VHH binders against q9p4d8. Designs and how they scored, part 6

Target 1, 280 residues: q9p4d8
Amino acid sequence: MDFMKPETVLDLGNIRDALVRMEDTIIFNFIERSQFYASPSVYKVNQFPIPNFDGSFLDWLLSQHERIHSQVRRYDAPDEVPFFPNVLEKTFLPKINYPSVLASYADEINVNKEILKIYTSEIVPGIAAGSGEQEDNLGSCAMADIECLQSLSRRIHFGRFVAEAKFISEGDKIVDLIKKRDVEGIEALITNAEVEKRILDRLLEKGRAYGTDPTLKFTQHIQSKVKPEVIVKIYKDFVIPLTKKVEVDYLLRRLEDEEDDDATQKSGGYVDRFLSSGLY
Key: E = the ipSAE of ESMFold2; O = the ipSAE of OpenDDE; V2 = 0.75 times the mean of E and O plus 0.25 times the DockQ between their complexes.

## First folded at step 1 (VHH)

Design c9 (framework vhh_6qgx_2)
Fold by ESMFold2-Fast, scan of step 1:
Structure c9 (fold): chain B 280 residues (1-280), chain A 124 residues (1-124)
Amino acid sequence: as target 1 above (280 residues)
Amino acid sequence: QVQLVESGGGLVQAGGSLRLSCAASGRTFSDYAMAWFRRAPGKEREFVAAISGSGGSTFYTDSVKGRFTISRDHAKNTVSLQMNSLRPEDTAVYYCAAKYEDYLTFSEGDYDYWGQGTRVTVSA
């Protein structure tokens, strides 16, 4: 998959291969996070007196991280979606103008607030080494959280590419459902239960294999690994359903680009929309 | 948990404009997708417009597209529906609705919180 070559981006085989590769990153990041206790203080609003900021320690650190990464073109990439779009800064590196492969509103499809809520309330308790605080490791814990959150965000929002590829390949079926505003029909059409079962089976196998791999530098000294069943449960309950929400949200608006009847809609590539969102 | 109160309904002549507002209280407003539905006398409720929690995504039913604009004000915890070029067939009770997640949907069954409704009458 090469984002400079549109024909490689919307190839369903290439998309599938990218999704399979992203499983490895997510599992690895969960294993990294699992070395620390849950540390609820990291996620509690106003737990620490952060100057000129109302929110959690994680919210602050993630927003600062995204501010820095925007300056080195992270969010110029069409597969990266920020948690805090309002903090993004102008890049000081030369611009890369990726060809537009997604609809004009693609950068407005953002479920990161839901990802953050599910991560702190459901995922962290499932993967952490224990339920208590680790006062001496709060920064390391939050850094591991950021890696988990960013990889989950990328994987889930990759549903935009899946949706666009299906829109092109499924022809009039999706168009008919969009015109009828049939959310259940769209969800049914994009769902393949056999494919989902294969994903979950593969994750179980990967979770078992990675948990026993002594060459992983970050897991060498950990007595307990992330349970493979927990990884499967997270995908079944959260990753796959949120990916479907992204696909449905994207598809519901897809005819806006075909009709060109919204006089206020600005034409432009993904890069143009990204730059505008970071400057105000 | 979330309470919704609509305002701005009334009587207008065809071709006129009206702005509906929905004030939300209780929870963090930006976590909720918001929508407007309407019910004309003797008809079922129908979807009108929706806006995501971030305000980044909007969707409209075909009959109001280009005439109605949905927006939200996070500072005031309000969602608004600006209705322009009103027609007699826009006459209905308009309902504000909210769901816990930022995901957009047209199904009234997916919305957990509903306002009492505000009446809009468009005369010929």
Scores: ipSAE 0.000, ipTM 0.191, lowest interface PAE 16.2, mean pLDDT 82

Design d1 (framework vhh_8ghr_2; at its last look DockQ between E and O 0.01; V2 from the best seeds 0.00; counts 0 for: pae E 19.2 > 2, grease 24.7 > 24.2, placed apart)
Fold by ESMFold2-Fast, scan of step 1:
Formats: sequence, C-alpha cells, structure tokens
Structure d1 (fold): chain B 280 residues (1-280), chain A 122 residues (1-122)
Amino acid sequence: as target 1 above (280 residues)
Amino acid sequence: EVQLVESGGGLVQPGGSLRLSCAASGFTFSSYSYIGWVRRAPGKGEELVARIYPSSGSTSYADSVKGRFTISADISKNTAYLQMNSLRVEDTAVYYCARYEDYSGWYGFDYWGQGTLVTVSS
C-alpha cells in the first residue's frame, strides 16, 4: 500500500494485508504492556501536580508525544489519527502532499475518546500483570500504553479506508441505505461474519505463538505473557465493533461529497475524480 | 466501612429550590477523589450533573444545570451539598451522591449512595 498512489490504498487486498500486519503490532504492544501492573494512578485525572495541565499523567505524556511527532509530519499521514488534535503543531519538514483518497470530512471521524475509555477501563485490567499500583514503573508503563493506544487508533480508524473501498464497490446499495439513514442496514451490509471468524481464529493462533519464548522450550515454567483468549476477546468486543462504528459514521456522511462533486464536475462523481488523480 | 448517605429530596414546584446533602463516612474529603451528583430519570440513562474535588474546591457542571445548581463540600463535616435553584419539570429524577475518580476517557465510580427522589411538578 502506498499513500502516494490512491489506487493501492483502496485495494481491498492491500487493506486486508495491512490489517493483518497491524495485528502483530497490537499483540506485541499488549505483550510489552503486560509486564506492568494495572497502575490506575497513571490514568487518574489530577493524580499528579503537572504544571498548567488538568488531566492524567497518561493524557499529559500522550499529548506531549503527539505535539513532538506532529512536528516531524506523523499526522500528515492519512492513516494516523491524533488523540489530542488541539496540541498538534506545524511540521518543520518539507510538506508531503498526499492525494486525497478519503472524503473531505474523514479527519472528523475520530473515536479516540472511546478507544481511550475502553483501553483504561477494559483492556488494561485484562492484560496487566496484576492489579494495583507499581510506583517505580510509571514512566515505562505509560510509554507502553502510548504504543498500545496509537496502534489501536490506527487499526480502528483504518475502517475509513475499508468504508470508502466498499462505497466504491457497492455504490447503489450503500447510497440507498445512506439516503434512508438506515444505520442497522449499513452495519449489516458491511459485516461479513466469515471474515470476522477468520480474524478471531488467526488472533488466537498468533497470541499462542507470540506469547511463548521458543528458546525456553525445555522448561516447565513457560507461560503465555498475555492470554490468547484475552486478545481474541478484545478484538471481538472492542476492536471489531469500533471499526464498524468508524465505517458506519463515515458512510452516513459520504453523500455530502457526492453533492459537492456533482456541483463542480459532470463526469461521474468521486470514482472518476479519484481515478483521474492517479493519472496526475 | 465506606458509606454515602443522601438527604433533602422531595416534592417541589417549578421554579422552586431544594438542597441535597451527602454525608460521607469511612474516608476523608482530603483524599484524591471527586464527589459527584448523578441523576437518573425513569427510562433514561445516568447523567453526572455536578462534581467537586473537595481538597481544591474545583467544581464543574453539566450544561443542563449550569447556572442553576451549585455543588459545595464541607471538609470538616465530610459532607457535600447540591443547591438546586430554578427547578424544572425535567429535573425530576433520583439523585445519587457518588465518589468517583476521573480517568483518561471515562469516569470510575467506586461508591454510591442509596439515592434520593426529587420530583418537580405542579
């Protein structure tokens, strides 16, 4: 997949391959986070006296990381979605002009507040080494949290590319449902139970494989770092449903751009404009 | 050990006032936690209407009650108050005093009172 080549971005095979690759990153980030206790003090608002900041230690550290990373073009990339868009600063690097492949409102589709809520209330308790506080590891814990959050955000918001690709391939059916504001109908149309089953089965196998150190094969003390069933549950209960929410929210607004395109162009709408951009 | 006990609910006419009290035992208001008032009307979800961080006196309010309700806390009495003015029919609900922690992205409630009914009708 190449974000400078729009036709590679909306290829369903390339999207699938990217989603499969992101599973590895998420699992390894969960394994890294799992070495620390839950440490709820990291997530408690105003737990620490941070100058000129009202929020949690995690909120502060994540916002500072996003401020720094915005200056080196991280959030110019179409697949990166910030948790704190208001802290982003202008890049000092030369601008990269990525072709627009998503709808004009794509940056307004942002479920990171829901991701943060689920992460701190559901995911951390499920993967942490134990409950309670671990005072000596707060910084390392929060760094592992940031890696988990950013990889989850990227994976879930990748649903925008999935939605756009499906809109292009199934236009007439999706358009009818959008005009009716049929949320349940859109969700049903974009859902593939067999694909979801394959994702969960693959995650179970990856969780088993990646959680075990093969160099320790002769010891009775080898145990999974994160239970594979917990990884599967997180995807089933949160990652897949939030990805669907992103897709539905994106699709419900998709005809806004079609109306604009019809006003300025008479050549067949978004698909023709998209293909034309790939020819210079 | 930890208890929150509400009082002061009742029937009041639109435009009237009520003051709710929440007496806490088993912990002190000098700790790092919020005290909030959460309401639930029949058939509706929970709404956090007001919160206070007692050690600093910092307060915040839901838009639906801003300018009408005032939350306060008396550290020495370990009691929080919700002064409700200019009451409306839509303020009718069971009001719960709750201790909670504000987390990244969510609220975590660890202790709840039994609730007190506030009915605004004429």
Scores: ipSAE 0.180, ipTM 0.587, lowest interface PAE 3.9, mean pLDDT 86
Fold by OpenDDE, look of step 2:
Structure d1 (fold): chain B 280 residues (1-280), chain A 122 residues (1-122)
Amino acid sequence: as target 1 above (280 residues)
Amino acid sequence: EVQLVESGGGLVQPGGSLRLSCAASGFTFSSYSYIGWVRRAPGKGEELVARIYPSSGSTSYADSVKGRFTISADISKNTAYLQMNSLRVEDTAVYYCARYEDYSGWYGFDYWGQGTLVTVSS
């Protein structure tokens, strides 16, 4: 996705392609993480004497990564959301002025705390090579975790773009629900069981394809690095629901910008531009 | 099985009108799903000319057809329509009906009809 082309950002086809690509990234990162044991010590607060830091080893390493990444404009990108926004530093690179396509409060939509919690408590046990500690690979383990977390965060927070596109497309029905602050109604509206099933089926296939050593296809004991079923479960139980949460949280506030801007004209303009361009 | 079946295409003179229909089966028009009409003219790429969210009635049009074409949907019949007025020679194309499903991680046209030919000629 090219964020410098605002007319393409809310294109549903482009959104789809981006989300599909993110699935691949997430699966690959899970596979990489599966090389290491669960290593609970990595996630325990103050387990190690980290200078001038109160938190877990993962927290520290992730925050340091974000500090570095901020200096190279990572979080200037509209689709990136930091876990530790307070440690971000200014970039020394030339500033990129991305056109604004999301609502003014979009940066306030953040579920990274939930992602981190779920990742350490639920996802890691499912994808790790085994339970227990692997002291020799704590650093490697944490590095793999960071890749997983960042890819999950990006995927889940991409719900903001989805929400914006839906807002533009659905019109009065969604507006009415928002006005009523009907969370259940909004959630119901954005939920499609059939589509969800398709996503999960696709993930199962991808998991089978990516997680299996093709050289072992003929052996009765195909040991997947990560069980495809676990990937599907993670997506079903956590990724999709958290994405929905992001969408709902975004939508509940969406009328705040409309009240300020008499110009309802801007949101309709992107979809119209997309259609006029013949791109879909 | 999901199926989209187009009908209503044919030969028409410039300035004439046609109404295309898209009958959907195997699924029901739902929230955050829309039906689109995509046309393919000889030697040209695909163009999305119109789309509708049946649940809300929200519509959008390409600039090339704006003011001339009207997309609608009857939920009770699970059918979408494209009223084409003031047809031009450049509107000559195969018109396809397509379904778009919009759900967290699954977006895009996932089902297409076989298409119906619209020929505008004097």
Scores: ipSAE 0.013, ipTM 0.306, lowest interface PAE 8.3, mean pLDDT 86
Fold by ESMFold2, look of step 2:
Structure d1 (fold): chain B 280 residues (1-280), chain A 122 residues (1-122)
Amino acid sequence: as target 1 above (280 residues)
Amino acid sequence: EVQLVESGGGLVQPGGSLRLSCAASGFTFSSYSYIGWVRRAPGKGEELVARIYPSSGSTSYADSVKGRFTISADISKNTAYLQMNSLRVEDTAVYYCARYEDYSGWYGFDYWGQGTLVTVSS
């Protein structure tokens, strides 16, 4: 898909193809992280004397990466969501004028705090080579963590594009539920148990293939593997539910773009976009 | 085998002081988690009163006890302490020493002491 062409971004087929490729990246990153022990010191608040910072070594390292990456426009892209929005800085590169394809509040739909919590508390223990510390590998361990976190964040927040595409194509049903504030109804509308089963089955097959194929990139020089069932569990228990939360949170606010409460500033209303879509 | 053993509870008048101790065995304070004091008052739920990360010495306190309670740790004795000053009737509770996992925002108690009763009354 091409974020300079909105019609390619809102195509559910293109969205699904992107999500399938992100799945491969997540599996690879889990396997790379599995080379390290759990290393709880990486995640312990104030374990190291980092100047002017309260948090874990991972928190610090990830925030520094995000600060630098923001300066080269990473978080200007519609599909990148920061863990630490407060550290972002102005870019010195020419701006890219991405067309608006998501609702005005899309960058406020951010579950990265939940992702970070689940990653450190549930995912790391499930994929690590063992319990304990590897003092010689703290930096490399945290770098692998950053790759895992960023790929999880991108995959989960792609739910915003899925939600927008569904809203445009089948929005009348969702509008009634939003007006009623029917969270359970919205969640039921967006949930498809057979699609979820297909996702989990594909993950199981990919996990088996990656673990048994000596020609795969991530099997080269690999000392430990993530069991396929662990990958499936992580998706089932965390990735899929958080993606649904992103979709629900996005949809619940979708009608805000059509309100007329900023009359002193001109803005495009949801009603105008909705009516334009329905007038063809 | 992980054990936490509290001591130092008792009956005290309002405005008085007590020092609680928590002796740990089966793990070292300098590894993996923080040590906290959790209290259960009659008819109320659990409240994390104070915590310390022994490796860094960093502390935090519930708003209800700030300025009155001080948590500390002696790594060489594998023991944590809670100095409780200016005690009030509402501080009456069973106080537990607990090992608390804090992995970038995950919070849960995995090991508890037996508890020591603190009663603040006339």
Scores: ipSAE 0.000, ipTM 0.101, lowest interface PAE 19.2, mean pLDDT 80
ESMFold2 (binder alone), look of step 2: mean pLDDT 79; pTM 0.798

Design d2 (framework vhh_8ghr_2)
Fold by ESMFold2-Fast, scan of step 1:
Order: sequence, then structure tokens, then C-alpha cells
Structure d2 (fold): chain B 280 residues (1-280), chain A 123 residues (1-123)
Amino acid sequence: as target 1 above (280 residues)
Amino acid sequence: EVQLVESGGGLVQPGGSLRLSCAASGFTFSSYSYIGWVRRAPGKGEELVARIYPSSGSTSYADSVKGRFTISADISKNTAYLQMNSLRVEDTAVYYCARDSYEYLGSEAFDYWGQGTLVTVSS
């Protein structure tokens, strides 16, 4: 996938490859986070006296990371979605202007507040080594959190590319639903139960493989750092539903760009006819 | 206008059951908001007893009610429920339905509350 070449971004095989690679990153980051206790103090607003900042220790640390990364063009990339867009700084590097693959409002489709809420209240308790505090590991814990959050954000918001590909390939079916504001109808149209099952099955196998030493002579009684079933549950309960929300929210607004007489770019459905049929 | 309206409270003897309902208006459960049940007993602080993420059905419970209470949500009716079984005298409280918004990160901070429904467990 090359973001300077729009036809590669909406290619079905490239989208699937990217989703598969993002699964590996997410599982690895969960395993890293799992070495620490939940440490609720990291997520509690105003738990620590941070000058001129209202929020949690994690909120502050994540916002500082995003400030630094914006200066090296991280958020020029169309697949990166910041948690704190208001802290982004001007880049030191020459600006890159990627061709417009997504709709003009794509940067407004941002579910990171929901991701952060779910991560701290549902995901951390499911993967952490214990429920209490580990005062001496708060910084390491929060660093692992940032890696988890950023990989989840990228994976979930990748739904924008899936939605655009589906709009191009099946727009006539979607247009009627958009005009009627039929959220349930759009969700049903973008849902593929067989693909979802394949994703969950693949995650279960990856979860079993990644937390275990592959050189052990006897593989019976294999121990994993994170229960594979917990990874599957997180995807089933949160990652897949949030990806669908991103797709629905994107599609509901998609006709806004058509009012600007860009009807010939909707003929960008000529970008490989194997786009997205059956992804989600 | 966002509103949450509770119903189903009342007087129950120890060991009995009650089902509380929370009817939501002004937003849909498809908005990916948490819905929780928070109780306040006379002279005590607030306790979050159960929470549901309606879009996935994921639930969590306080240790004090785990195994006895069940939270559920009906997206089509925009209504959340709290099934309370094996009730104890210490479960006596005003029960509030509350919506958690995206503005509050990491903490259990609720942006909209119902009026509350009284549950009294006594003989």
C-alpha cells in the first residue's frame, strides 16, 4: 500500500494485508501491557498535580507523545488519527500532501474518545496482570498503554478506507440508506458474518502462538501472557463494533461531497473491481 | 433533550427479586455510550453497581452484586434493565440510571442521570 497512489490504498488485497499486520501489532502490545497491574491511578483525572493540565497521567503523556510525533509528520499520514488533535504542532519536515482517497470530512471521523474509554475500563482490566496499583511502574505502564491505544486507533479508523471502497463498489445500495438516515440498514449492508468469524478464528490462533516459547520441547500445558480468548473477546466486543461505527459514521456523511460536483471521482470505482466485497 | 427515566423500584423482602428499567430519550444506544446503574444509600456515597456497553453487550459488575444482578439493554426499545436477585437489606438504596459520555476519560464520570427509583429491602 502506497498512500501517494490512491489505487493501492483501496485495493482489497492491500487492505486485508494491512488489517492482518495490525492484528500482530495489537496482540504484541497487549502482551507488553499484560506484564503490569491495572494501576487505576494512571487513568484517574487530576490524580497527579500536572501544571496547566486537566486530565489523567495517561492523557498528559499521550498528548505529549502526539505533540512530538506531529512535528515529524506522523499525522500527515492518512491512516494516523490523533487522540488530542488540539496539541499537534507544525512539522519540521517538508509538508507531504497525500492525494485525497477519503472524503473531505474524513479527519472528523474520530472515535478515539470511545477507544480511550473502552481501553481503560474494559481492555486494561482484561489483560493486566492484576487489578491493583504498581506505583514503581506507572511510567512503563502508561508507555505500554500508548502503544496499545495508537495501534487500536489505527486499526479501528482504517474502517474509513473500507467504507470508501464499499461506497465506490456498492454506492447505489448505500445512497438510498444514507438519504433515509437508516443506521441499522447501513450496518447490515457492511456486515459480513463469515469474514468476522475468520478474523476471530485467526486472532485465537495468533493469541495462542505469540505468548508462548516456540522452542519448548513439549507444547502441552502451553502458557500465554494474555488469554487468547480475551483477545478474541476484545475484538468481538469492541474492535469490530467500533470499526463498524466508523464505517457507518463515514457513510452517513458521504453524500456531502457529491454536492460539490465531484461525481466523476465517484467513478473511482474503476479502482480495481475486487475492492472490499466481503471485508466487513 | 437527553433524559433517562427509571422504573420498577419498590419494597421487597430479603431474598426477593426486582427488575429495574431505564428508558432513554434524546439519544440512541447506538451512540456507543456506556449505560450504568449507580446506587446511593442513605448517608453513603455513590456506588456503580453495573455497567453495559450497549453496542456490544459487554457488561461489568461491582463485587458486591456480582452473581446476583444482571444488566441488559434492548437497543430497539432504547431501554436498559437491571435484574436484581437474592436481594439483601444492604441493597436498599435509590438506584439511578446514568449515561457515560466521551468527554470523561478513564474515570467513571456520568454526564446524564435519571431521577432515581427507590429500592427498599426489608420485611
Scores: ipSAE 0.000, ipTM 0.190, lowest interface PAE 16.9, mean pLDDT 81

Design d3 (framework vhh_8ghr_2)
Fold by ESMFold2-Fast, scan of step 1:
Structure d3 (fold): chain B 280 residues (1-280), chain A 122 residues (1-122)
Amino acid sequence: as target 1 above (280 residues)
Amino acid sequence: EVQLVESGGGLVQPGGSLRLSCAASGFTFSSYSYIGWVRRAPGKGEELVARIYPSSGSTSYADSVKGRFTISADISKNTAYLQMNSLRVEDTAVYYCARGYDEFYSYGMDVWGQGTLVTVSS
């Protein structure tokens, strides 16, 4: 997939390949985070007196990270979604003008607050080496958190590309559901239980291959590794449901970009209004 | 072989003190695990009364024992302790030490001692 070539971005095979590759990043980031205790002080608002900032140590560090990365074009990429969009600064690198492949409101679809809440309350407890504090490792722990959060955000918000591709391929059915504001119907239409099972099975295999050492006895192996079943649980309970939420939220608004309610024409064929190269 | 062995239990009068010891063998205390003391009295469920992360010294206690019990660990001796003060009749139970690496994992505590009986009575 090449974001400078719109026809590659909305290709379902390329989207699938990108999602499969993002699994590796997420698993390896979980393994890095699993070295450290849960360290709840990292996530507690006002635990430390941070000048000119209201929030947790993680909130501050992540916001500074995003401020710096915005200056080097990270958020010019259409697949990157910031946790703190209000802290982003002007890039000092030349602008990259990516062709428009998503709807005009795509940047307003942002579930990062939900991701952050789930990460700290559900994911960290499931992958951390223990539930207590490690004062001497707070910075390293928070850096591992940032890598986990950014990879989860990218994977979940990739649902916008999935939704757009599905709208193009099955738009006539989706348009009817959008007009009815039928959230449950849209969710059912975009759900494929066999694909979801395949994702979970693949994650279990990857977790076994990357995250466990079968020569270690007792629970010693988890001091550096994540249990494969925990990775599967996180995807089943959080990553897949949040990806669906992104897709549903995106699709519910999709007709906002359509003039004169000519949605059947737009959904029933090529989106050539946004993709000129797709005609070849 | 990984083992935890408790000692120090016995009969004590109300208001008295006991110190329980939990000796670990086959593993050393790490920053990735905690040692906890769990008690069970006949007719009651299991209660985690205290835990310690030996490498950090971080501790926590059940409300029922807070201010009366103190958990500690000696890394060089590979041993954890539970100092029990101001003992009450309701503290009568079998006390187990256990190793856990994360209470949020489904199997939580994976190594248990055999238990030591503490009886608080005249």
Scores: ipSAE 0.000, ipTM 0.094, lowest interface PAE 20.8, mean pLDDT 81

Design d4 (framework vhh_8ghr_2)
Fold by ESMFold2-Fast, scan of step 1:
Structure d4 (fold): chain B 280 residues (1-280), chain A 123 residues (1-123)
Amino acid sequence: as target 1 above (280 residues)
Amino acid sequence: EVQLVESGGGLVQPGGSLRLSCAASGFTFSSYSYIGWVRRAPGKGEELVARIYPSSGSTSYADSVKGRFTISADISKNTAYLQMNSLRVEDTAVYYCARSEDWYYGDTAMDYWGQGTLVTVSS
C-alpha cells in the first residue's frame, strides 16, 4: 500500500494485509501496557493541577503528543486520526500532497471519543497488571496508553478505506440503501459472521504465540502478559463494532460527493470514475 | 453454479518450476472479487499464498513465496495462474484455487473453492 497511489490504497488485498499487520502492533502495545497497574488517577478529570487545562492527565499528555506529532507530518497521513484535532499545528517539514482516496468529509468521521472512553473503562482494566496505583510510573503508563490509543484509532478508522473500497465495488447496492437511509441494511452488507470468526481465531492464535515465549523464564525477561482471551474479547466487543460504526457513518454520507445524475450511475460508473481520477 | 477447476499439479525437483491453472465458470474475472491460491500441507493449517484482484491487476503474496511465485489472470480466458519458481520441499501441499465474493471488516471469506491439486517437491 502506497498513499501516493490511490489504486494501491483501495486494493482489498492491501487493506487486508494492513489490517492483519495492525493486529500485531495492537497486541504488542497491549503487552507493553500490561506491565503497569491500572493507575486510575491517570484517567480522572482534574486529578492533577495542570495549568490552563480541564481534563485528565492522559488527555493533557495525549494532546501535547499530538501537537508535537502534527509538526512532523503525522496527521498529514490519510490513515492517522487525531484525538484532539484542535491542538494540531503546522508542520515544519516539507509538505506531502497525498491524492484524495476518501470522500471529502472523511476527516469528520472520528470515533476517538468513544475509543478513549472504552479504552479507559474496559480495556485498561482487562490488560493491566493490577488494579491499584503506580505513582512512580505514571508517565511510562500514560506513554503506553498513548501507543495503545493511537494504534486502536488507526485500526478502527481504517474502516473508512474498507467502506470506500466496498462502495467502489458494490456501488449499486450501497447507493440504494444510502438513499433510503437504511442503517440496518448497510450494517448487514458490511457484516459477515464467518469472516468475524476467522479474525477472532487468528487473534487467539497470535495472542498465544506472542504471550507464550518459552525462553522467557528468567527474571530479567519476565513481563506481565495479556491473556489471549482478553485480546479476542476486546476485538469482538469493541474493535469490530467500532470499525462497523465508522463504515456505516462513512457510507451514509457518501453521496454528498456525488451529483444527483452521477448517483444514478451503475457500479461500473463509480469504478471508471475512480480509475480515471486515480491516474493523476 | 460457480466452479473452479485446478490443473498443473505434479511432482517436481527442488529448484524446479511449475505452473498451476484455475479455470473458472459461472462468473467472470471482470468481477470485483479476489481470486487466490490457498495451500494446505499435511499437519499444517491453510495458508493464502497469493491473491489477485482481476479488475485492477493488484496482487499480494505471503512472505514465504514472495519473489518466487507470480499470480496472474487472463480475463479473456477466464483463467488464473500461479507460476511457481525456485520450488522448495516445504512448498509441498495441496493447492486450492479460491474466489471471494464477499468482503467484510477488511478481510474476505473465500466463498468458492476448487477441488485442489497436489504439488510434491522432492528429489
Scores: ipSAE 0.000, ipTM 0.274, lowest interface PAE 12.9, mean pLDDT 82

Design d5 (framework vhh_8ghr_2)
Fold by ESMFold2-Fast, scan of step 1:
Structure d5 (fold): chain B 280 residues (1-280), chain A 124 residues (1-124)
Amino acid sequence: as target 1 above (280 residues)
Amino acid sequence: EVQLVESGGGLVQPGGSLRLSCAASGFTISDYDYIGWVRRAPGKGEELVARISPSGGSTSYADSVKGRFTISADISKNTAYLQMNSLRVEDTAVYYCARYYDSEGFLEYGLDYWGQGTLVTVSS
């Protein structure tokens, strides 16, 4: 996949390969986070008196990281979606003019608030070493949280590329559903139970392999590892459903970049035009 | 470097059998969602006849061949097979092996790589 080459970005094989590689990053980040207790104080608003900031310790630390990373072009990349877009600063590196691949409103498709809520309320309790506080590790805990959140965000919002690729390949079918505002129809069209099962099976295998390395005999020591079944449950309950939400939200707006006449001609007239051109 | 090499085609009488092989090199078939067989007869469009998930073992077939064709994969040999039984004149086509990618949310057969093809002729 090369974001400077649009044809490689919308290639379903390249998209799939990127999604598969992002699974590894998410699993490894979960394993890193699992070394620490849940530490609820990290996520509680105004738990610590942070100068000139309202919010949680995690909110503050994540916003600072995004501010720094924006200065080195992280959020110029089409696959990165910030949690706090209002803190981003201008890069000091030369501009990269990425070709336009996604719809004009792509940067408005942002489910990071939902990701953050689910992460703190559902994911952390599922993967943490224990439910209590570890006051001496709050900073390390929050750093691991940031890596989990950013990898989840990238993975889930990658659904925009999936949706665009599908719209290009099967636009006529999707256009009809968009015009009807048929959310359930769009969700059914983009849902494949066999593919979903394969993703979950692959995650279970990866979770077992990464969580239980038989050559690492220090597993006899107290080591916090995420149960493979928990990783599968997180994907089934949150990652896949949020990816579908991103895809549906993206597709529902996709005709905004099309003139009504153009959309009608593409979906209604394309075959007729093709056949008529064959007569001449 | 990435190759799918088809073999096993030939001339056979109606009702006969052939076994096609698809040897993969430059990649591992178990790393892909599906390996499949596509056929094309002169003057006709392309038809996906069978596919297999090498890691999961799931298979699917076109209605035209269901019950007559069996797809299988040998991960240790990095090879997929298509056993074709009860062949009909209508099965005459060039058969191509392809690896398929599915998007995460929907099944869309992106033909990532096509082999050279192997000719199957069914005639009396």
Scores: ipSAE 0.006, ipTM 0.258, lowest interface PAE 10.3, mean pLDDT 81

Design d6 (framework vhh_8ghr_2)
Fold by ESMFold2-Fast, scan of step 1:
Structure d6 (fold): chain B 280 residues (1-280), chain A 123 residues (1-123)
Amino acid sequence: as target 1 above (280 residues)
Amino acid sequence: EVQLVESGGGLVQPGGSLRLSCAASGFTISDYDYIGWVRRAPGKGEELVARISPSGGSTSYADSVKGRFTISADISKNTAYLQMNSLRVEDTAVYYCAREPYDSYWGEGFDYWGQGTLVTVSS
């Protein structure tokens, strides 16, 4: 997949390969976070007296990371979705002009608040080494949280590319459902139960394999193992459903970019729009 | 003391235009906050019509006003604006300027509100 080549970005095989690769990142980030206690104080609003900021320690640290990384073009990348879009600053590097492959409203499709809520209320308690506080490691804990959150955000919002690729490939079926505002119909069309089962089976095996590295048996006190069943449950209950929500929300609005162009749509406008993004 | 002061409301005919201003005092409008315009008509609930991240320039609008209203901010004047075009009788409401923290979703976390300014669209 090359973001300078739109045809490689919207290839469903390339998208699938990227999603498979992102599973590895998520699992490794969960393993890193699992070495720390849950540390509820990290997530409580106004727990610490942070100057000129009303929010949690994690909210502050994540927002500062996003501010800095925006200045080096992180959020110019099509697959990066900020948790705090209003803290982003202008880059001091020359802009990279990525070809536009997603709809004009793509940046408005953002479920990061749901991700944050689920992460702190469901995921952290499931993967943490213990339920208590660990004051001497708050910074390291929050850094591990940021890595988990950013990898989850990237994976879930990659649904925008899945949705666009499906719209281009199966536009007629999707257009009819969009016009009817048929949320359940769109969800059914984009859902493949066999694929979802394969994803969950693969996650179970990856979780077992990564967690059972025999070279780490004498260092297990340094890093706690995440139960493979917990990883599967997180994907089944949260990652896959939120990815579907992103796809449905994206598709419901997709005709906004086509409203002035019904003739082009009927004459193969889906293909023409794709090609207008260029060969690069 | 944090204050938001609205101005620019009044009586206007259908199809007319008004520009509302929201002057902030006691804090500097920054990219850590959104500034929103919320309206309330008698017998109806509150509706968030527009929101801006002042330093980033990102804007969002309710479907009911999209294409007709434009939100903007002038950081040097510490003021946000709502330009209302093609006004309809249904736009008649008290319009409030409000600050919400950067981590709020659409309309969920307003912490400071102005007093409101009345907009009446009638002949």
Scores: ipSAE 0.000, ipTM 0.157, lowest interface PAE 18.2, mean pLDDT 81

